# Designs tried in a protein design chat: VHH binders against Probable nicotinate-nucleotide pyrophosphorylase [carboxylating] (nadC). Part 2

Target 1, 283 residues: Probable nicotinate-nucleotide pyrophosphorylase [carboxylating] (nadC), of Methanocaldococcus jannaschii (q57916)
Amino acid sequence: MLKDYALKILKKSLEYDVGFGDITTNSIIPEGVKAKGVIKAKEKCIVCGIDFIVAFFEEYGIKCKKLFNDGEEAYGNILEFEGDARTILMLERTALNLLMHLSGIATMTNRIVKKAKSVNKNVRVACTRKTLPLLSPLQKYAVYIGGGDTHRFRLDDCVLIKDNHIAIVGVKEAIRRAKENVSFTKKIEVEVSNLKELREALEERADIIMLDNFKPEEIEEALKIIDEFERKTNFKPIIEVSGGIKEDNILEYAKYNVDVISMGALTHSVKSVDMSLDIVRYQ
Short names: E, the ipSAE of ESMFold2; O, the ipSAE of OpenDDE; V2, 0.75 times the mean of E and O plus 0.25 times the DockQ between their complexes.

## First folded at step 1 (VHH)

Design b10 (framework vhh_7b18_3; at its last look DockQ between E and O 0.01; V2 from the best seeds 0.00; counts 0 for: pae O 16.6 > 2, off the site)
Fold by ESMFold2, look of step 2:
Structure b10 (fold): chain B 283 residues (1-283), chain A 119 residues (1-119)
Amino acid sequence: as target 1 above (283 residues)
Amino acid sequence: QVQLVETGGGLVQPGGSLRLSCAASGFTFSKYAMGWARQVPGKGLEWVSYISSGGYTEYQDSVKGRFTISRDNAKSTVYLQMNSLKPEDTAVYYCARYWGRSGYDLDYWGQGTQVTVSS
C-alpha cells in the first residue's frame, strides 16, 4: 500500500520532470547502452525509502540489489543497480530527491528521539500534520522509521479539538459533542492553552490532553493537577506537550513526566541526506 | 522462533585473540542488522559493535581497531574477531538482532558466551 502510493508520487514527479523528453541524455547517449552503478550516502544516515526506489527502478526495467534496509544506519553504497543507461539517467534526480528527503526525516527523527529518551526513557516523540501536500504518508513513514510516532495522518484519523474549535463552542461542549457524534473507535484529543481549560478537559474525560505552548514551569503545575485528578477519580489521560518545540529546546520539556512530545520540525524543517548516483558503461 | 546462539568464548592471555560466532535461525538473516553487547563484571550491559545488513560497521571507542565485526549471510552467522585482548575485555558477550525501525532497537538476544582475559 505505501509502496504503491510512493510509486504514484514518483511517477507523477518523473512525468513532470521529463516533459517532452530528457534532451541532454537523448542527445548524447546512444540507444542500447547498458550501465551499472550505485547510489551512495555521502554522510552517515538512517536510510528510508529504499524499497520505494527499488520498486520505481524495477518498474522501468532497472535491476537492483539493496545493500541496506530502511531503518538501518548507513554510509557509502546503499543500492546497486544495472540496466539501460538512458533510463537510469532519466530516473536519477526523481529517485534521489525522494530518498534523500525521507532519509533526512528519519535521520533527524532518530537523533531527536535519542536525545529525548536520554532524559525520559518512555517519552514518545511525534510529528504533526505540518507536512508537504500529498507527501504526508511518506514523511510520516520516515518519522516512524526514525523511531518517532506518526500522530494522526488525516483529519478523519482521530478527534483533535483545537483553539479555534474551543473559541466557537468551549472545551466542555466540544468534548461532549465529539463523544456523542464520533465513533467509539476514535480517541478524543483536546489542545488546551491554560490550566482552566485543562481542568475542563479532565472533567469531560478527554482521552488525550495536549498542553499547547505551556512554559516548562506551567507544565509542572499542569502535571500536579492531572495527578491529583487521577487520585480522586482514577482517570488519567495521555499527556502530550507541543508548541514551539525543536531539537534545540526539547530537553527542557523531556525532563517532565509526559507521554508525548510533538513537533512540526520533524517534517517541516528537514535537511536532506547528501547522496549521489554514480554509473559506468556496462560492456 | 528467532534463535541466536553464541560460541567461541574461553580463557585467553592478555594480548591474545579470540573469535566469537553467533549462529542465527528463525528469520531472514540477510535482512537484519546485527550486533554484539557485553556484560562486564560489576557493570551494566554495554554495546560493543554493530553491522548493518549491507555491511556497514560501527564500534565502541574502547574496542575500535582491536575488534572486527563481520557477517556471512550464506551461513546466517555474525562474527566478532577480538584481537589484542585486555583484562578489561572480560565479560559475557551477547549477540543481538536489531529490528527494522530506528536501527537501534534490539529485539532478540542470544544466551551469551564467556570471555575471560587473565594471566
Scores: ipSAE 0.055, ipTM 0.586, lowest interface PAE 7.0, mean pLDDT 91
Fold by ESMFold2-Fast, scan of step 1:
Structure b10 (fold): chain B 283 residues (1-283), chain A 119 residues (1-119)
Amino acid sequence: as target 1 above (283 residues)
Amino acid sequence: QVQLVETGGGLVQPGGSLRLSCAASGFTFSKYAMGWARQVPGKGLEWVSYISSGGYTEYQDSVKGRFTISRDNAKSTVYLQMNSLKPEDTAVYYCARYWGRSGYDLDYWGQGTQVTVSS
């Protein structure tokens, strides 16, 4: 199903990009020319989106041969293809833009996951919902392929009580109302910004507590409170840390006994992998 | 349950050849990259070769041109053809699967097969 979603996005993107026609290709490339080519990664990467591109190319009659599957480390030729030359050139940029972006996410995620797990083997590195409109499922798939956790996908997947909810009803009342009104199948997460809110979230038995914008020293103090609460009640929520965490400071957080480190940067500050599409032969 | 079973090791004279096989089960073999690594006496674990799901290959410099990795997805088997063997190729050879979601992570290993090149 995700492949069908990606195909719809690619076809809509192509519709915009083509406009009234590819005037360069249509003016200089004769009709009926068949070409063979490759998509090439110009830097080492974790490939993500290959099956989306294969589906897209095949939809337009281009035959493909995969050299890598999503999740593999790749460099050089990653996909071979053949078909109508005009069609290949028309599809090129739409295909490369998605493949380069998703591979960028998977590559960044993999690097950061390995870094965090070097000091905390059980920690999960998660993305957030700071994603591009309509591309969220594909971006989260890329995080998953890179070894990360997707976090919640949609507003209906999990309750997440945030700053603005707390500003209106407070931590305790927000958790109580969520427990009363949401299905028993749904986890309740609350983000807390200080130790008072942490204590309130613990008392109300939130399933997941996010320590939002805590400094490393503040996390240490928070964990002492959590450990004391566990000792007295035999209750321990999942602990997530988030806010201000980047590749260059993640080790300052991962060294603590936390369950999840979430980073918006995995989806909103990623660099694309540099790739090209090269025609090798034509007839 | 994931299983990787290596065969084909043994004693061989310098300049000789051996073909290692690794039979995989318990997962969709065609979706995963595979590799070979070796434990050389007195050295550490050394990566030897890599093959992607679609057949792209890489080799350690010391074996380049002498070893060939290949796969047969229908048989769920990866191979290492070793030619022009040298005494320094003596090692326990391990087949390994690459993690499907995070590249260069090796997540399952076989039990190893001994290759001895007598001088």
Scores: ipSAE 0.152, ipTM 0.609, lowest interface PAE 5.6, mean pLDDT 90
Fold by OpenDDE, look of step 2:
Structure b10 (fold): chain B 283 residues (1-283), chain A 119 residues (1-119)
Amino acid sequence: as target 1 above (283 residues)
Amino acid sequence: QVQLVETGGGLVQPGGSLRLSCAASGFTFSKYAMGWARQVPGKGLEWVSYISSGGYTEYQDSVKGRFTISRDNAKSTVYLQMNSLKPEDTAVYYCARYWGRSGYDLDYWGQGTQVTVSS
């Protein structure tokens, strides 16, 4: 379960961050002091990871009340909590870091998805595997929460034939070997770099064809080829476009009848949502 | 057709040992990762260990240090040495093939062999 994974990550992060102890908190705050507080989003955002934080806090005896769920838009208080002041202060930064980061991903993704779907209601916006070590499942979850597509989580989810594979065996042979050697349950995607490779991928009936680093005008030509092939064979792959696509140019690609736009920026270039934890003593 | 046949299961006391064997046929054994999964009645199948075509091994956390997976490509056989067995290891153990050379998904498994750990 993803929640359990998140908790493990948070606990491990806490272990590192605490080191030999929170010398600031422990030197200033007396033992046994109780506090109440809130986590606050200081800017409009899509909340993501709140259940992870709740589980994290509860693991250390902090009572929580969610005010928002993952996927909801929020500004202001998003989580209320109460418990041992020292514990809360120890957990604070670790909790905020993850929550801010995941919410940032969800927020950015949601914004881009809405923008793309404004001109192409059927297009999916997907992330890539350009993620941080150990955080990939959580980051992809955040993309999902933002309305994006997770793409493949791992190398075992889907066959993805890339340029380096093609350089060794060629497009057709790569697809044929994949079909022969992997389960029928796995889709086969191929990244093509030009129209020749596109045609080869079509002939071998790849499940998914990624137009990698195609210019908009080249995408148009590619789509014509694909349409012609469909008319002749009644086969149409899923069409993905990728390569240097960002929020500022997403419409240049979304305007075409493509199925998926993938963006590495959804995970590798994300601004965290600004959040704070505020507490007061009540004991 | 792909066929996997498990042997070596049985009843043992806690702390005991068993060695499972799986004879594979119907495919190029050396090209595929092989592994073991187990299932308790009423529960889902859980992976125990796998060994890649190149000999790389992985283990479920609960069996690390106790179980050892190995393979003999010449005999098209994969093995699971189970030491320090615990009651919680009681299950039907299945030999499994992973798709591709380094895949993590099981695409075939045998009929299974019962392992019972009880005093």
Scores: ipSAE 0.000, ipTM 0.184, lowest interface PAE 16.6, mean pLDDT 92
ESMFold2 (binder alone), look of step 2: mean pLDDT 84; pTM 0.849

Design b11 (framework vhh_7b18_3)
Fold by ESMFold2-Fast, scan of step 1:
Structure b11 (fold): chain B 283 residues (1-283), chain A 122 residues (1-122)
Amino acid sequence: as target 1 above (283 residues)
Amino acid sequence: QVQLVETGGGLVQPGGSLRLSCAASGFTFSSYSMGWARQVPGKGLEWVSYIYSGGKTEYQDSVKGRFTISRDNAKSTVYLQMNSLKPEDTAVYYCAAPRGYYWSGRNYFDYWGQGTQVTVSS
């Protein structure tokens, strides 16, 4: 399923990239030339997207041999391929752009997950919905491969009451209306910006509470309120922290007893892994 | 008809330098990978260096850092700059082109030059 989604995206990207034709390849490379080649990772990385690239290449008649699977640490040759030279050159950039991007997400996610778990064994590092249009399922897959949590996928997956909802109806009424109107199967998450909203979310028994843009000191105070509520009621929501959290400050947050740290940076501020495609032809 | 003509061989002292040239004709030079191989006295033929049509280069381990392969597509010529020459570099050097590109570009050459003798001796 996900592979088919990726293939659809790659085909649409290729359609745009080719335009009226690959004028360089078609003017220089003779018809009927067959090429063999490799895709190389030029830096150590967590590979992600390799089955998407295999599916894409095979759709156009290019035979592939995987040297690594998604989730493995790799350096050097990661995929071997063979087929029509003109076709390979036409597909090259579209394939590499996706593979490099997804491997970048998985690599960054893995590094940050290991960092956070070094001080808090049970914490989850999650992405958000701050993703590229249409690429969200693939980017979230890369977070998962890197050892992260995907968070909700779509608007219909989970209730997430945000600042703009709260601005209209307030925390208490938003939670009450969601509970009344949404299926019993759906979790209700609310993002709160201060301790008053936190108390309101606890009183209305939100399933998940996100502490949005809280500083580390404010998180400590929030956790005391949550612990007191648990002692009195035997109810504890899942606690997520989000907003302003980056690789270089995550330890300031992970040291607290929180369940989830969510970071938009995993999908919107990632560096691609440097990769190349090298071809060798035969006739 | 494909033709490869090597020049630049000769006698040189250890530590010296030599530049080999190979003039190619009869095919679209810019579209093909080119290589250099050598036949050492008492041993078989071994590849030395390979240059892909796109400019990527590969070297046999014993010559890395000492030899440099390059090409001039306008002149249909491939070069091998040999520095810090050692007595064990003594061999007949052949310019070679494959009929097509291969999984390893150095594994099959079907067009060969006549060879040029390189002797490294005091």
Scores: ipSAE 0.000, ipTM 0.080, lowest interface PAE 23.9, mean pLDDT 85

Design b12 (framework vhh_7b18_3)
Fold by ESMFold2-Fast, scan of step 1:
Structure b12 (fold): chain B 283 residues (1-283), chain A 122 residues (1-122)
Amino acid sequence: as target 1 above (283 residues)
Amino acid sequence: QVQLVETGGGLVQPGGSLRLSCAASGFTFSHYAMGWARQVPGKGLEWVSYISRGGSTEYQDSVKGRFTISRDNAKSTVYLQMNSLKPEDTAVYYCATGKWYRGSFTDSRDYWGQGTQVTVSS
């Protein structure tokens, strides 16, 4: 299903990019020329999106052979292809732009996941909903391929009570109303910004509590409160830490016994992997 | 009925100190990020400092290291400790509400105080 979604996005992107025709290719390359080529990763990466590109190329009659699967560490040739030369050149940039971006996300995510797990074997590194419009499912897929957690996808996936909700109704009332009005199948998460809100969220039995913009020493104190609550009630929510966390300071947070560290940077501050498409005329 | 009442302004010599207080009522104080803005003659309104619901702070570069913002949720009060005051700090200081989004404040039209005058001169 995700592959079909990716294909629709690629086709819409191609439609915009081609406009009324590829004037360079159509003026230079004779009709009927067949080409064989490769897509090459110019730097070591975790490849992501290769099946999307295969589907896209095959939709336009280009035959493909995968050399790597999504999630594998790759360098050099990752995909072989053959077909009509004009078609290949028309598809090139649309295909590379998506593949380079998703591989960038997977590469960054994998690096950060390995770093966090070096001090906390059970921690999950998650993305957020700070994603590009329409590309969110593909970006979250790339986080997953990199070894990260997707977090909720859409507003209908999970209740997430945020600071603006709390400003209107408060922590306790927000959780109570969510429990009353939302299906029993949905988890309830609340972002808390201080220890008072943490105690309120615990008392109301939120499924997940996010410690939002807590300093490391504040996290330590929060965990003491959570542990005391668990001892008294035999209840422990999933604990997420978010806000102010980056690759260069993640170890300051991961050293604590928390379940999830979420980072917007995984989707909004990503460097694309440098890739090329190299074409050779055959026969 | 929402009220933000600033106190602690006055006349002070350059290098001196003042502590501004803003008492809030009519809303759940702990649910709001709070800030201080000042109206400097000829410059318009400028933000001075912010404090999030959880206590994280931000300062304008011109006051960083000299001013300290703090809050007391039990008293529904936000404070601005002003040290090493300069003539250019002369302004009407306003207390205001805001929203905190991870190191950044979203503009809010919600609530502003009446202002308190701070004059730095010899």
Scores: ipSAE 0.000, ipTM 0.090, lowest interface PAE 19.9, mean pLDDT 86

Design d01 (framework vhh_7d4b_2)
Fold by ESMFold2-Fast, scan of step 1:
Structure d01 (fold): chain B 283 residues (1-283), chain A 120 residues (1-120)
Amino acid sequence: as target 1 above (283 residues)
Amino acid sequence: QVQLVESGGGVVQPGRSLRLSCAASGFTFSSYAMGWYRQAPGKQRELVASISGSGGSTNYADSVKGRFTISRDNSKNTMYLQMNSLKPEDTAVYYCAAYRYGSSWYEDYWGQGTQVTVSS
């Protein structure tokens, strides 16, 4: 299913990129010329999206041989292929752009996950919904391949009560209304910005509580309140921390007994892996 | 649940060959890179050979290059190490390992090991 979605995105991207034809390739490369080539990672990375690229190339008659699967650490040649030279050159940039981007996400995610789990083995590192339009499922797949958690996909996936909802109805009423009006199958998450809102969310029994933009010392205080509430009621929500967390400060947060650390940077501040596509004439 | 079972070890004379097999179960075999490690008494465990999940990429330690060949059959969930021109210094316990580069270190799986003894 996800491979079909990726193929649709790649085909639409190709339509816009090609326009009325690749004038350089069509004017220079004779018809019927065959080529063999490789896609090469120029830096160490976690490969992500290789099956999407294989499906894309094969759709246009290009034969592929995978050297690595999604989730493997690679450097150098990652995919071999052969076929019509004009076709290969037409598909090149569309294929590389997606592969480089998804591999960048997987690489960054894996590095950060390993860092966080070095001090808290049970913590999940999650992305957010700060994603590119239409590419969100593919970007979240790359986070998953890197060892991260995808978090909520769509607005209908779970209830997430945010600062703007709280501004209108308050924490208690927001949770009560969500419980009353949404299917029993849906988890209710609330984003709290202070200890008062935390206490209100606990009293209303939210399934997940996100501590939004809490400093490390504020998280410590919040966890004491949560522990006290659990002792008195036998109720403990899933605890997520989010806001202002980056690779260079994640250890300040991961050292606490929290369940999830969410980072928008996994999808909005990622560096693409540098890759090339190199061909030679074959007949 | 997850199991890696080595076989094919034994005692052989220098210059002869052995083929090790590693049968895997309990995980999606083709999604994991695999390798053979060895440990001789008093030495640290070292990587002998590794193979990507697809089987398209292989790497070898300099000490075994040209003598050993790693391969895998994803349809049989089995990885192999063909060891030719064996030398006394190849004597060690050989371990099958499965690992995923995108995962934490604790997701790595190890077999129990199989003894290879090269003696004259």
Scores: ipSAE 0.000, ipTM 0.405, lowest interface PAE 11.0, mean pLDDT 87

Design d02 (framework vhh_7d4b_2)
Fold by ESMFold2-Fast, scan of step 1:
Structure d02 (fold): chain B 283 residues (1-283), chain A 119 residues (1-119)
Amino acid sequence: as target 1 above (283 residues)
Amino acid sequence: QVQLVESGGGVVQPGRSLRLSCAASGFTFSDYAMGWYRQAPGKQRELVASISSSGRYTNYADSVKGRFTISRDNSKNTMYLQMNSLKPEDTAVYYCARWRGYDSYTDYWGQGTQVTVSS
């Protein structure tokens, strides 16, 4: 299902990349020449997307042998393949671009998850919806492979009351309207930007409260309010922190008793893993 | 130029049915949630039913639940309200409205269509 989605994206990308033909390859490489080769990771990484690339190559008659599975730590050769040389060269950049990007996400996510869990065993590290158009399912899959949480996928997945909603109706009315107008099966999450909004969200019993752009000392104060509310009402929402959190400051946030740390950077500020595709003539 | 045009209102006996239609123009109909409201003389305007942009999700006032059905045809830019087992208490002017996720904050209204349930 996800593999089929990835194939559609790869084929569309190839269509745009090839245009009216690979004039370099077609003018230089004789017809019918076979090649065998490898895709090589030039740096240590968590592989992600290898099954998408296998499916893509096989769709065009290229035979593949996986050396690693998605989620495994790898360096050096990760995929062996053989087939028509012109075809391999035509598919190369489209395949590498996706594989390098998804492996980058999984690698960054895995590193950050391990870092956060070193201080807070039960915390989840989540991505957001700050994703590339159409690529969101694939990028979120890479976060999952890295050990992260995908958060909501689409606008109809769960209610997320954001700053612009609050600007129109306020926190209390937004939560009340959401409860009145959406199925009981849907969780209601609200972003709060200050302690007043936090108290309002608690009073209206939001399922999840996101502390948006709170400094570490502000989170400490927020948690005191949440703990007092729990003590008096026996109600505790899931607590998410988000905004301004990066790999180099995540420990300042993870040390607090929060349930989720969300980072847009997992999908919008990722460094691709450096990879190459190397071939030799085969008969 | 957003335009909402209601039709299908009229006078009907208790226990009978009516179907209201709302024809929309001037915007991408499939992007917006829609609702039916009603206002009886001397009463506040109230939400009767709402429908998501896709038609997948619907909501009904308790007073009409089980009797009224809201639907939409995005290919025809039209929303419907099927009203069964009508009661004198359903007598009101019925308005279609475009929703932006909150029923108190509708941005466009039709002119209204009168429904009278006479004993």
Scores: ipSAE 0.000, ipTM 0.090, lowest interface PAE 23.6, mean pLDDT 86

Design d03 (framework vhh_7d4b_2)
Fold by ESMFold2-Fast, scan of step 1:
Structure d03 (fold): chain B 283 residues (1-283), chain A 120 residues (1-120)
Amino acid sequence: as target 1 above (283 residues)
Amino acid sequence: QVQLVESGGGVVQPGRSLRLSCAASGRTFSSYAMGWYRQAPGKQRELVASITWSGGSTNYADSVKGRFTISRDNSKNTMYLQMNSLKPEDTAVYYCAADYRGSYYEYDYWGQGTQVTVSS
């Protein structure tokens, strides 16, 4: 389960954060103090990771009440909790760091998806494999919650022929070898950097063609080639654009009739949602 | 420049067959994706069948699937359309078209057309 994976990551993060003990909390807060509190979103966001945090808190005996579910737009109190005060304070930063990060991804993804779909209703906004080590499944989950597409998860998920493969064997031979040697269940995607490689990918019938680091005017030219190829062969691959695309220039790309816009920034340049954990009552 | 010359058109009765040929002049015929298009009076031009530069892939309009077969012989610089079980609605001027490999938007070469008439 993804929740079990998240719990494992949170526990390992806690081990490194706590070390030999929370010396501040243990020196200041008496044993046996019980506290009630809230996790509060200080800015409007799409919540993501709340079930991971509930599982984490409950693992340590903290009782939780969700006020919002993953995928909902929220502001203010999002989770209520109660339990041992020392334990709550010990878990606070580990829990908030993940929740703030995943909610940041979902919020940015949702904003960008809405922006792109305002000019191209059918476009998908996807992340990449430019993710944090070990956190990739959780980050991709956050993209999905935000309304985005996860793209491939691992190297065994889909064939993606990249610039370094092309440098060694060329576009045509790379596609031919992939078709010969990979299961029929796997899509073959090729990343092309110019119109010559695009034409080669079309001739070899790649399932997905990624236009990598194309300028908007180059995308327009590429789409003319693709449309002409479809007219003559009735074959049209899925068209992805990628490279250098960010929130402030996405409309320059989304205005074209492309199927997917993929952005590494969704996972590698995310601004966390500002959240706090506030103790409301103690005894 | 590539010149395309169609042949094999004519008048036939319903249910019969015709074979169209398209001869291309100019080198690099094997680099061209090619197709057969048709246009009937008062209708827009439509793609009937297409074939990739190598002959390894073909495509057909739904209206002709199972009846028409496109093929090419790169050694003879010639493309063919075998038309079986002809119907009156197949009546049209048939055009051979070629697009240079790697130049799909720059140059589109067309023959002058050959008339196919299916009538009693």
Scores: ipSAE 0.000, ipTM 0.084, lowest interface PAE 24.3, mean pLDDT 82

Design d04 (framework vhh_7d4b_2)
Fold by ESMFold2-Fast, scan of step 1:
Structure d04 (fold): chain B 283 residues (1-283), chain A 122 residues (1-122)
Amino acid sequence: as target 1 above (283 residues)
Amino acid sequence: QVQLVESGGGVVQPGRSLRLSCAASGFTFSRYDMGWYRQAPGKQRELVASIGSSGGYTNYADSVKGRFTISRDNSKNTMYLQMNSLKPEDTAVYYCAVRTYSSGWDYPFDYWGQGTQVTVSS
């Protein structure tokens, strides 16, 4: 379950953050004070992670009311809560850090997806495996909420033949060995770095070919080769482009007839959404 | 240890047919692309036909397209070139070749046999 996984991560983060106790809150806030408050998005965003925060707060006896669901465009108050004041203040930073980060990913992904689809209706915008250790499932969930594609999750999800594999056995033999030795349920993808490797990958009929670090004009030449191969063989792989693609140059790539544009920046270079936790009433 | 042995060459009249064979040993034949090159006196070696490892993809030089057919039998480690409607300009030494890695349509084959002479007499 993804929510249970998120709760486990939040609890471990809290354990580290609290240490021997919240000395500020415990020295200043009297025992038994009840507070009501809100989590507020200070900028327009796509909310992601709100059910994780609700589960986290409820685990510690804080009552919550959602004002938005994951995937909705939000601004202002997004969650109302009520409970023990000391507990709320103890949980604040751990909750906000995750919520702000995941909402940042979803917001960036949604913006980029809309941009790419404005010139190529059927293109998918995907993340990669350039993710934070242990947080990868949550970061990929945020990409999905933003309208993106998660790409492969783990090494066992599909075959991805990369430059270091190619350096050892070559493109042709890597694909042949993968086809022979891997389950029929798995797609075989190969990263190619030039037109000659592209031709090798086509000849061996890889399911997916990633054009890695190709310039836009090189993409155009690659697509001509792919189209010629399709005419001769009636075979067309899924075409992915990756490497050096960012928000400010994606249109240079999306204008071509490619199936997937993958961007590590969606998970490794995201800006968090600015949010606050505000106490509104106390007793 | 790669060994390629061509056979089936000879002298024929224009319009006739020949079938070349290439027996391969010393490598896993079924995993590699094979091809036929030819070289006429005073000319560069040219790729005549190529075939993918499974036999599912073939390619031909424009000069032979429609006349020549490449095939392979992976169970016998043998590749063939059926040459129909032979012309005097087809006269050349024909070489069996294999691409073992870093291959592609633009990449040359890395191993060749000794060649077999085909002469189409006028």
Scores: ipSAE 0.000, ipTM 0.086, lowest interface PAE 23.4, mean pLDDT 84

